# Designs tried in a protein design chat: VHH binders against Dermatopontin (DPT). Part 6

Target 1, 183 residues: Dermatopontin (DPT), of Sus scrofa (Pig) (p45846)
Amino acid sequence: QYGDYGYPYQQYHDYSDDGWVNLNRQGFSYQCPHGQVVVAVRSIFNKKEGSDRQWNYACMPTPQSLGEPSECWWEEINRAGMEWYQTCSNNGLVAGFQSRYFESVLDREWQFYCCRYSKRCPYSCWMTTEYPGHYGEEMDMISYNYDYYMRGATTTFSAVERDRQWKFIMCRMTDYDCEFANV
Below, E stands for the ipSAE of ESMFold2; O stands for the ipSAE of OpenDDE; V2 stands for 0.75 times the mean of E and O plus 0.25 times the DockQ between their complexes.

## First folded at step 1 (VHH)

Design q13 (framework vhh_7qbe_3; at its last look DockQ between E and O 0.22; V2 from the best seeds 0.00; counts 0 for: pae E 9.0 > 2, placed apart)
Fold by ESMFold2-Fast, scan of step 1:
Structure q13 (fold): chain B 183 residues (1-183), chain A 121 residues (1-121)
Amino acid sequence: as target 1 above (183 residues)
Amino acid sequence: QLQLVESGGGLVQAGGSLRLSCTASGRTFSMGWFRQGPGKEREFVASISWSGGSTYYADSVKGRFTISRDNAKNTLYLQMNSLKSEDTAVYYCAATMSYFEVRSPSSYDYWGKGTRVTVSS
């Protein structure tokens, strides 16, 4: 087994019996093991058990050329019911997700778990297609390019469909030192 | 082309233990162990997601077998404890193009040639 990730919320340590990170409308917190980043996102929509999704993630070690992550943190909250666009601050890469369901808006709030690599900068960024292609469908986003890392996402919420569509932001990382102003 | 090579099979007394290994010639995603006993169809034993964060076991082996992987070595393991005569089979290593755990033989893209395990009563 992967082991415990040391989540602050005990309720977020338990995953569903069928291998999903969460049960319908359940809050969750998922972190990749140290030195790994998210490379795949899978989700199914559960209309019969309330309008929500179950989530599953896959992680991969970053290449040795990137070095060890210098720090990791939870990025700011993206509120339920809103469309949003967010990338990890400080040139970070996505290494986890945290989410709570809000019945008042029939949607989830989201946070990225981000890790930064000292003197490594994102470049040649692009966005995936929409996942899912249509509201209510299953989604499987898999990174086919081992040179590209997830930095964030943009997502839209449909109150009518009670579901979200996502586009993931993918970037390469420099294998040479890059400098920014005194940060 | 991806190749999977199993090792560690052999003859063992009932109640004994064996550790199977499967080494891949290149990158793999989710992996699993399957077995085929005398006069039986190939059946699922255990699977592990690419990250190692998800594992699944057949009811017949749960609590006795442990699946694990070392991605740096491209190696999959199956630790078999408390072996029973009904565990006698050829054990196959399999790999998929999916990052996520899978349980159906038809979901696997690559297969090893198998390693024989014989459990004497």
Scores: ipSAE 0.013, ipTM 0.359, lowest interface PAE 8.2, mean pLDDT 84
Fold by OpenDDE, look of step 2:
Structure q13 (fold): chain B 183 residues (1-183), chain A 121 residues (1-121)
Amino acid sequence: as target 1 above (183 residues)
Amino acid sequence: QLQLVESGGGLVQAGGSLRLSCTASGRTFSMGWFRQGPGKEREFVASISWSGGSTYYADSVKGRFTISRDNAKNTLYLQMNSLKSEDTAVYYCAATMSYFEVRSPSSYDYWGKGTRVTVSS
């Protein structure tokens, strides 16, 4: 549940003034600054506004050992109304999100912005618990271990609740170039 | 328990510049500046994420003010250029444990006592 992540205070969220990247039912495109990757995802659900969510993201600079991103790109679209699993191709890290809302399904499509760092390879990958914990709830995923990077996510969609739960795929990255193009 | 101490306020002529600082007694995450002018409510000025990678500005200060931070020094800055009489206010530093940049006062947990900025015409 929201708030069980170590926050000393349960933060009040303002729909208009809390840095949300979108309004309900509107699309958005968010990219981290150059050399940064997504480390936190926050969202609130609004049933009245098309069972949609507002989103906010936090980015963090990658360590020097990882170097500069060598390439960034937008991944294939994950369609609204469908459950999906996707990781950045070419061992990329998630550095942004795009999304559009579809009224017909009361859901969003999603697209990752991914950045590759040389030929570094992911390892020790794991999948987070579900965010939000329950449909309709606020979600706040924060990567407290900065050695792990978001590689992608998998989502489930409830046709009843018209909401999605997310599991994020987190991986460590090698401090050397590996021979695997896509792990 | 976290203390925020603003500094750098003062009297400045219109068109002038001023740099505010806010020193935190400990580690903070998202930080921001707010201001309260005479007879006005406290309003959002600027916010910055914990990493400094994301910033937000009020429309009234966009292009004139720059928010930045030095996490090594636990210090928040506000560079104010092209100051106007309307910028006259007590400026407050705010901090939260959130990683996200926030613009709502209610989202901040810690507040400084403020530093007065007076812009004369």
Scores: ipSAE 0.020, ipTM 0.318, lowest interface PAE 6.4, mean pLDDT 87
Fold by ESMFold2, look of step 2:
Structure q13 (fold): chain B 183 residues (1-183), chain A 121 residues (1-121)
Amino acid sequence: as target 1 above (183 residues)
Amino acid sequence: QLQLVESGGGLVQAGGSLRLSCTASGRTFSMGWFRQGPGKEREFVASISWSGGSTYYADSVKGRFTISRDNAKNTLYLQMNSLKSEDTAVYYCAATMSYFEVRSPSSYDYWGKGTRVTVSS
């Protein structure tokens, strides 16, 4: 697909004063603590360091009304060099990210860490604006509304700018038992 | 209009311990402690995420200070151990509407009036 090799995954590390989870070109695997979900994403772009990004994530506990997660998993890989759209399967909420960098395409592959909160379904979904607003800029996506949960993302890849813009898919979750296993 | 009130400052001998508290009048996101010594600029001490899951410390206090929070009481704490004379300062509680821990004073929206800590040796 995008060559014979990429940088390996690493466990979460604080590589800077700002809590970046990776160095440029380094793979990473980040999971929120148990019972927490991602509520914010920050990233800076480094053109001279492989046209890559460092990432930082923030987590918050889900409300008691959602209960404990019943299962968690790594979703299917979204390959480097492609535009894609993905939500967590099985009504899962995003609780982490992992990614590897590939020099051959100057881009990353991505997976979500997803956690299911049994019998709750997403609804009233919306998509954020583009992050970053322009290729190469810092991104800082923050969910200020506690009623919305990250379900996934869509990205575009620019071969010219060698960067990605992201839109995050944010949904409410029902406060009643929902008949559907996946919405 | 969020208000932050620090308490727990005072005089302490070098090598001693002190715990600072900061009570917020409402919900906050990330919070931090800063300090300003005599004739010095205000400097970062420690910060903590809203959830309490991420903490960061200035190099000068790592291993000696512990930041924590109790969101049910809207209270931020700083446990200061193994105190040194260079820790003498006015300590300020700060809060921002960002989930991320920040180190620059300019990134904080709300500030307390400070509590004085004096370390004698």
Scores: ipSAE 0.011, ipTM 0.317, lowest interface PAE 9.0, mean pLDDT 84
ESMFold2 (binder alone), look of step 2: mean pLDDT 84; pTM 0.869

Design x01 (framework vhh_7xy4_2)
Fold by ESMFold2-Fast, scan of step 1:
Structure x01 (fold): chain B 183 residues (1-183), chain A 125 residues (1-125)
Amino acid sequence: as target 1 above (183 residues)
Amino acid sequence: QLQLVESGGGLVQPGGSLRLSCAASGFTFSSYAMAWVRQPHGKGLEYIATITGSGGSTYYSDSVKGRFTISRDNAKNTLYLQMNSLKPEDTAMYYCAKDLYSSYTGWLPSEYDYKGQGTQVTVSS
């Protein structure tokens, strides 16, 4: 099927009418500008046009105490149709997302773009409430609390609802030298 | 200079087999995920299969899953596609493609930054 398995990504970065990074069922790749991390995840569900979500992200510079990221990378994929739990490896923070839609399962694959900060470790981690609160609703997770950074997420797919709920994993980062997280 | 050179296409009967090869040069082959894509005459590009830089993971479109096998030989900078149980619908120009991402970034062929000249596969009775 060309509509399902055409060229891997056909995304309109510069042609998003309402600031959404993707159209329904469109693959996308989003990275925060260098030195910034994801602070907001916004999404709307369109049941009438293919049971998919459009996504929007906001980024903010990390504080001077954290410094510049020492390296950034894409984490391993999390497959469509599955529930999963993933945090950035190497004490990393989430600085982007990649996703592809699979019509065969009516769901998306996901990857995090992660950045690490030399000798800074996550601590005092907690998990947000579910976003959206109910399947099919708009979601608007905004964390402008600069003390907490997104390290990952856990998410559950409902084949009946054809939608996904997310809980984001939020942590503080040390301002002193640390080689290994004890969280 | 980055080059991808496909070979191994040809004319086969339905139910037959072919093995395609792609010789890569001009980049660190083992650091990048590689893919096969095809274009039937007069139609758009269709994704077929991807293999990570290490060869540790492979992914397939539903149209070829169970019939085609993607593999690589990093020592020879060569990508392969073993095609079994060929159907007339598999008739297309087949292209080798390099992903933007190295093996360290994991797998996700987001946007291929280079595609070769292709090799023709024709499945006819």
Scores: ipSAE 0.000, ipTM 0.119, lowest interface PAE 17.8, mean pLDDT 80

Design x02 (framework vhh_7xy4_2)
Fold by ESMFold2-Fast, scan of step 1:
Structure x02 (fold): chain B 183 residues (1-183), chain A 125 residues (1-125)
Amino acid sequence: as target 1 above (183 residues)
Amino acid sequence: QLQLVESGGGLVQPGGSLRLSCAASGFTFSDYAMAWVRQPHGKGLEYIATISSSGGITYYSDSVKGRFTISRDNAKNTLYLQMNSLKPEDTAMYYCARGYTLYEGSTFWSPFDYKGQGTQVTVSS
């Protein structure tokens, strides 16, 4: 039986023939439509030609209780080859990704596209398990908790595997006025 | 015709086990991530487990982690859910759900775009 628990998302950039946002070693910039946030991250690993990943994202509208996003921005760059941890500043939610490949380290740098909602604060945050479960495998992270939003991630790079594992940081958002949580 | 047909539900005592099966037809099963979702009577849907198209990646909700195991047989177009140490709170209609195609891209956000008719699991003493 058909279940209507999602909405179409629209991408405004050239994609590979199979719908992925990037080709192997290609830089990309992806933004959710206005008022939407990232709810799924999908990726396959290509062992040939530098051992890179292709990426795909799904977006979903935020509930009316959050209102319109008051501000959106590109967060600071996270360097290729490095372990990092980053959440969107100013209580923001992840609404996109930007990435460039660096042949010198056989890895990518990353930026989040973040949007904030005035007087709405993150709370009850938790971290997912690692994606992929093992280096080199496909990954398919879907937000199953409908009241949780992606605020950021932590990720580790393995020079031996030439691949990354990710843990995503998920938080609820208040539906009442608050200020300055930024967790 | 796209079909997902669940089976294996029934009445079981707390601490018991059941194995659910889902027979898929009308699409290339090996191209899709699959999920098990459940709905207790009069309540909303809860995601239980997800498995990637290859079977290499699995996800479990906290309520079933360590007790349930999702698996698939792409040669037989069949999805499974092994349910151990069942609790009364596991009582629900269980649905097999088709995910999105990782290699074709997706224009819809959804852990599933199609759900079967379901199979009832009742855990009572």
Scores: ipSAE 0.000, ipTM 0.129, lowest interface PAE 16.6, mean pLDDT 79

Design x03 (framework vhh_7xy4_2)
Fold by ESMFold2-Fast, scan of step 1:
Structure x03 (fold): chain B 183 residues (1-183), chain A 125 residues (1-125)
Amino acid sequence: as target 1 above (183 residues)
Amino acid sequence: QLQLVESGGGLVQPGGSLRLSCAASGFTFSNYAMAWVRQPHGKGLEYIATISWSGGSTYYSDSVKGRFTISRDNAKNTLYLQMNSLKPEDTAMYYCATDTRIYYGSGSYLDFQHKGQGTQVTVSS
């Protein structure tokens, strides 16, 4: 797959020699295999090699009770250098990421790849603590409890640190039919 | 060449303790997150614990939380698993691994990179 940036897509397990989907300041586009969602986000900061992060993702099949994803799409771009908060539209779950580095601001723009499940709705949502705990540190967000799915994130950028902190938005999904509010 | 060598397994009674070690060579150990996984005889791989590259963050499966402690010594290129309050259900071949993993609905790792030969832990009276 070639997205808006023209990158060749990365497959789960198709990492660089050391397991990372990108090198410093390299753009990337990562999608979980069909029917899978992101369950882990790992990253290391490399100040001396471009003041950027390398990223690693893990995916897992959604429970059969959710059924097949009815639609998948790339969400709106979240621009480099800005604080932002975004969840997948239409009750969607995060199934990938794409990103491009901008030297002008020393930061990345981001897009979520989102998939929705017909008549399944998020509930009991909560927000993780900051990842990383301090700028420049490794981050390692892993969901071992399969009851919660990533729907999005909020993130802040520090121009002084040249790094980002993230909080992930995690929700349960109904195992019974629910409907979107009609407007 | 990347190499991982597990040791420290053995036979122990229920309620006992063991400390497993994993000696790493052929790569920059301090740049990798490390994991312990296990495989009971005739069953699938089960995730146990992960430690970040620096040792600053640790994560555990619910089955071992409060009983096992993962740690590392980057100066010695060694990963550890301290196992306390051992149960017969902890009987398995234990492996250390780097990075890539798949979780399936059963909570088992079915794919992981750079695992070693394993060390056997048997808990019986």
Scores: ipSAE 0.000, ipTM 0.154, lowest interface PAE 14.8, mean pLDDT 78

Design x04 (framework vhh_7xy4_2)
Fold by ESMFold2-Fast, scan of step 1:
Structure x04 (fold): chain B 183 residues (1-183), chain A 125 residues (1-125)
Amino acid sequence: as target 1 above (183 residues)
Amino acid sequence: QLQLVESGGGLVQPGGSLRLSCAASGFTFSSYWMAWVRQPHGKGLEYIATINSGGGSTYYSDSVKGRFTISRDNAKNTLYLQMNSLKPEDTAMYYCAKEGPYYDILTGSYHFDSKGQGTQVTVSS
């Protein structure tokens, strides 16, 4: 009967799934399953012909103490060819990515999918080192620690290298009620 | 040897439907992302849809979003494309493609590890 199937099939397929989200120069839109946030970002650069990256994400459920996400949204677009710094608004955490490739600049536009948790605030934020360490290299940023969540990133584009370096903004979240800075 | 064999193309009226199939062999089908791409007569390859290795995530070009559905059956090593609300602009040779790391900048075409001989879809006006 139907009740025996319950739709749990592959609900964690993207978690620890090594499949790439996109083909070279392909647009994509990726969201973690409901109640999960991005904990890993992997990428390879096609040095030979592509001048682009393939991306892979892993997600994990947030702690029960945060509760259900109260609201999720797509943050504003960060344009191709530009350097940018963006964190999720309203104390949000990154739960997905959307991107399109632009042939005219040989680079991608980017959007974060963000989710906020009622009365929970980021604190003790820090920034990772550059990923990749050098343009054109593979990158593998993994944060499987229960204490740190991605809030955003800063990234620089090199027109000469046709590649980006990223630093991810990582924060702890309070387990007690707090006020939102942007509300 | 890696092989991809497309089938299911044909002549259809505008607004009609077709279901394409791709039989894969010679590689571990369940380990790779798969795509459908098309080539209209006299034009370059155009990306249509991609599906991840497990079948849970799908992506579409803006031109077919909401009309086409990509799916796969890993037990049968088969990729599918359900095409609904077909338009004359959908007339093209359709190819099943295994994920490849290269894009040919000179021709504006994706480089795939393999693509089959294709199946022709003609939408008559």
Scores: ipSAE 0.000, ipTM 0.096, lowest interface PAE 20.6, mean pLDDT 78

Design x05 (framework vhh_7xy4_2)
Fold by ESMFold2-Fast, scan of step 1:
Structure x05 (fold): chain B 183 residues (1-183), chain A 123 residues (1-123)
Amino acid sequence: as target 1 above (183 residues)
Amino acid sequence: QLQLVESGGGLVQPGGSLRLSCAASGFTFSTYYMAWVRQPHGKGLEYIATISGSGGSTYYSDSVKGRFTISRDNAKNTLYLQMNSLKPEDTAMYYCARHSVPYTFEYGGMDVKGQGTQVTVSS
């Protein structure tokens, strides 16, 4: 039987049904439990309060074949107001997000929380479609493609819309010892 | 004291390749986004590419996307630009630049401190 990220689907909605990780314009820091990675990114645009989003994340354990993460770290800041492209360094997978809102640009800065799995390399990477499909809409990116993990994202900010669109970078991970990524 | 020393430029035929290097000193290299910019003769500076301090994020101008690859070696404090499928319009003086604020991308500008390295694409 198939499931998300190489194992059976385990109601990952239960990891996100506690509510939103942030209030409008509130800074936040979210980390998956140890040994888990982000499998869903959900967000609503707050039209009533203005120009910000509330965020919610779901996590799932990585397969036993990847082993325990060897190290985890906060990746570099991606600045508010800018478009950017970032993947976790050192073949890492996204296991969290940190963000602060900046009134001066009406946007957020972003950091990934990344975890590395020793001698496991990303391959067969692809990029999702835009989330949300249109500025101001709700987004619900749930990966049902098992054996693919989020390594990063590219995103574009619109000062006119006061919102962002995201494309997520998804990769498979080797189940054999690997020293170098070809992606 | 910020010092950036570019090298690797030269004369190359259209369709050829070159690899530029930038030796950085005087600051904590791994904490800064680094960029390549170029200046064609008699024109203004054109942005080419940026790489984050860890090397995990890269950004490219549309004119070079798919042809150029920016990379870095933090152990050697060195920034690289691999240029493939070179065109005559790529002829310019190439400079490496440090983004002016640690851990950030372009919010505050860039420091272009080196003498540059000349790339000439012609037969």
Scores: ipSAE 0.000, ipTM 0.080, lowest interface PAE 22.9, mean pLDDT 79

Design x06 (framework vhh_7xy4_2)
Fold by ESMFold2-Fast, scan of step 1:
Structure x06 (fold): chain B 183 residues (1-183), chain A 125 residues (1-125)
Amino acid sequence: as target 1 above (183 residues)
Amino acid sequence: QLQLVESGGGLVQPGGSLRLSCAASGFTFSSYDMAWVRQPHGKGLEYIATISSGGGSTYYSDSVKGRFTISRDNAKNTLYLQMNSLKPEDTAMYYCAAGPLWSYRYDVSDYFDYKGQGTQVTVSS
């Protein structure tokens, strides 16, 4: 099923995010519509057998000043059970997520779907607080400042809690031509 | 990529001892609770022991309590099971797994997605 992985088949989802992308322990692949980026990440924890999360995402169009994305790709895989830090390569912005559940570690592997904008560079980057605030809680991360875009995340896995906490990496994007990112 | 390699099994007489090892790679071993599980021929999986990520907490099934000791060396990415006073009923294929301290809350099959070849322990005359 090419719908489970990236490109070119795309799943269209608007800003309304009352539906879940996945069932418990189900693999999924989610891409924003062309020209849109992820602006919200929502999740609920299920402590029944499988102790997994259901995920939901909201997307919004990038401003006209950024132009059309020049290239989109699936970033390198982040292995289940490990803590990791990753931002989109090539000054990219996060426009989707792909994930598979692994029963041996009771955790998920993750990949970002990233899109780049020609001659546009990230700057004034910062990290959010932890989501969820405590393991096992529901999480609802919404960007209230539309001038900041998600470039990646850092996350830690607790084998005892069977859950992850996330910090999202948020950056502004230049509206002028640039050769190198100021990070 | 996550990999677990068990070793140290063999043939031993009742009352004997064996030490099993599990070499872990491809993940941050020190962040994971680890477990030993076994499967006797023609029977289901049974939980044996678990150890917390830092080694501060251990839990045992009633069938092995007082006879087996689980331990870990996070610097060497290695899990151990010291088996003493072995009985014929301990004959089984032994597997290591990354898993929850409260194994009975989850189906023991959850430990099998990345089981290696295991290591065979046979207790007989």
Scores: ipSAE 0.000, ipTM 0.074, lowest interface PAE 23.6, mean pLDDT 78

Design x07 (framework vhh_7xy4_2)
Fold by ESMFold2-Fast, scan of step 1:
Structure x07 (fold): chain B 183 residues (1-183), chain A 124 residues (1-124)
Amino acid sequence: as target 1 above (183 residues)
Amino acid sequence: QLQLVESGGGLVQPGGSLRLSCAASGFTFDDYAMAWVRQPHGKGLEYIATISWSGGSTYYSDSVKGRFTISRDNAKNTLYLQMNSLKPEDTAMYYCAKARYSFGLTTPWEYDSKGQGTQVTVSS
């Protein structure tokens, strides 16, 4: 099960220790501390107060077997108003998010902050269910399984609801030398 | 500023060989996987081959496996496709592409950029 091999449960139990990284329609840039990756995504939607979402993230250190990240970068922009699918390039894992609100389309552009680990490749990838379950609802995505890391997401925008649904792409990382994913 | 310039296409007889080249500029070439894709007249784009950022891993479509070899020279920012045992069905416009690493083998493949192409025609 996820609980037995997952990250420390109590550190992500309520998400109450951290404030929201942004106010409605405010741009933001969030990076996990060095050597950590995103393990939780929380968000609330406020349709009447700017038709936008506030975001909160939780990070955890990667296993010692993975080592230190060899390099980190901002991935290419995913434009506001569009559906998109993106994973971190070069076998990378998601370690942050950057976003700006665009009033012209009433939506956000997005960038992942990605980190890669030398000679480690993603494999056995799968996709979560949609978050939120319905447009306008609160989103709480938590990855307790330290064997799976967020590589990216696919998301759809509803102009009618002025909101997004997300599916997160989760992968294992090899424990042997590898330079390219076969996933 | 990102540019991909293909060359090396031409007319060749069945059973012949061609070597395609792609000169890349405007990005850090050795940080990205690269691909060759082709488009036969009146058809959609067909994936041919992908090579990892280091050149250590290569992947081929079933239609060309054993006949084509993809390679790269990171010092020269150049991608290559060696095409052997060419068949009339290989006739197409060939493009090099800067491929995303996004589940290229298990999800619909998407490229960030492709060049203007080089025409390969196989006929007697």
Scores: ipSAE 0.000, ipTM 0.091, lowest interface PAE 18.0, mean pLDDT 79

Design x08 (framework vhh_7xy4_2)
Fold by ESMFold2-Fast, scan of step 1:
Structure x08 (fold): chain B 183 residues (1-183), chain A 126 residues (1-126)
Amino acid sequence: as target 1 above (183 residues)
Amino acid sequence: QLQLVESGGGLVQPGGSLRLSCAASGFTFSRYAMAWVRQPHGKGLEYIATISGSGDSTYYSDSVKGRFTISRDNAKNTLYLQMNSLKPEDTAMYYCATEYLGSDYVWGTYPSFDPKGQGTQVTVSS
C-alpha cells in the first residue's frame, strides 16, 4: 500500500507480516539490540524466484554475569561460493549477520557481527547438526539451552542445489575472569 | 601437545588436609582459566573450583567453599588445590582441566566439561 498508511520504502517492510529480514536476493545487515546475542536462526529457500533464502533472527539479552559488551565489530567477509569455517575473534559472540547475494555464483557472501565481553571466555564448545537437514528445506535453529551462545559456524555450498548447509558453533561463557597473558 | 598431569592425592583422615597439583604443558598457561573437577565413584562430574588466567578471580562450589583454595603459579605452569577440613564426601577422583578452546567436540551434542588429565585419587576415611 501507498499513502498515509504505507509506502514501498524499506522502513515499511520492517512492519510486514512476513517477518523476514530480506527479500529474495536482497542484501541485508542485521544487528541485535545492544547487549543481546543471536539465539535463533530461521530460513526458507525460495524456489519460485530463483535460488536464495530469506532469513529471520531472534536475539536475547546476555546474563548480567557477562556485563555489557566491551567491543563489537564486523568479522572478515566469507566469500560467496566457498565453504568456510569462522568463529568470532577475541572470544566474541555472534550478535548479527550481514549478507550480499552474488549472481555470478548464485550464492551469498557472509559476515558475522561479533561482540566481546571483557575477561569472559568461551568454553565447552560444541557444534550443531546440519541446518537444514537437506538442501532446499526450511531451517529453524533455536537454542533451547540458554547456557550456550553462538560463536560462529561452518557451512558448505552446493552449486548443484544452489543452497547451503550450516553447522553452528555453540559455547558457554565463563562468569569468572579469564585474562590474556601480558605479552 | 596439550598435557595436564595431576598429583598429590592419597588417603587422609576426616579433618585432614591435602594439596593437589596439576602440571600443564603445550599451551600458554597464563592466558586460560583452569578448573578442578571431581568424580565420586559411580556418580557424575562436579565442578569444585575455577581460577582465572591471571589468578585474580576464583569461584567455588558451595560444597567446598571455605574449605578448599584454588591457586596457580604461572611461572611454573602449575595449578594447585589446597584441601582443608576434608570430609568422607570429598572422596573422589580429582581432575584438572583447562578452558582452552582447542578441545575437540562431538557433533550435535552438548559436551559437559571433559577432564583432560589422568586424575589423582583422594580418599577420606577413618
Scores: ipSAE 0.000, ipTM 0.119, lowest interface PAE 16.3, mean pLDDT 78

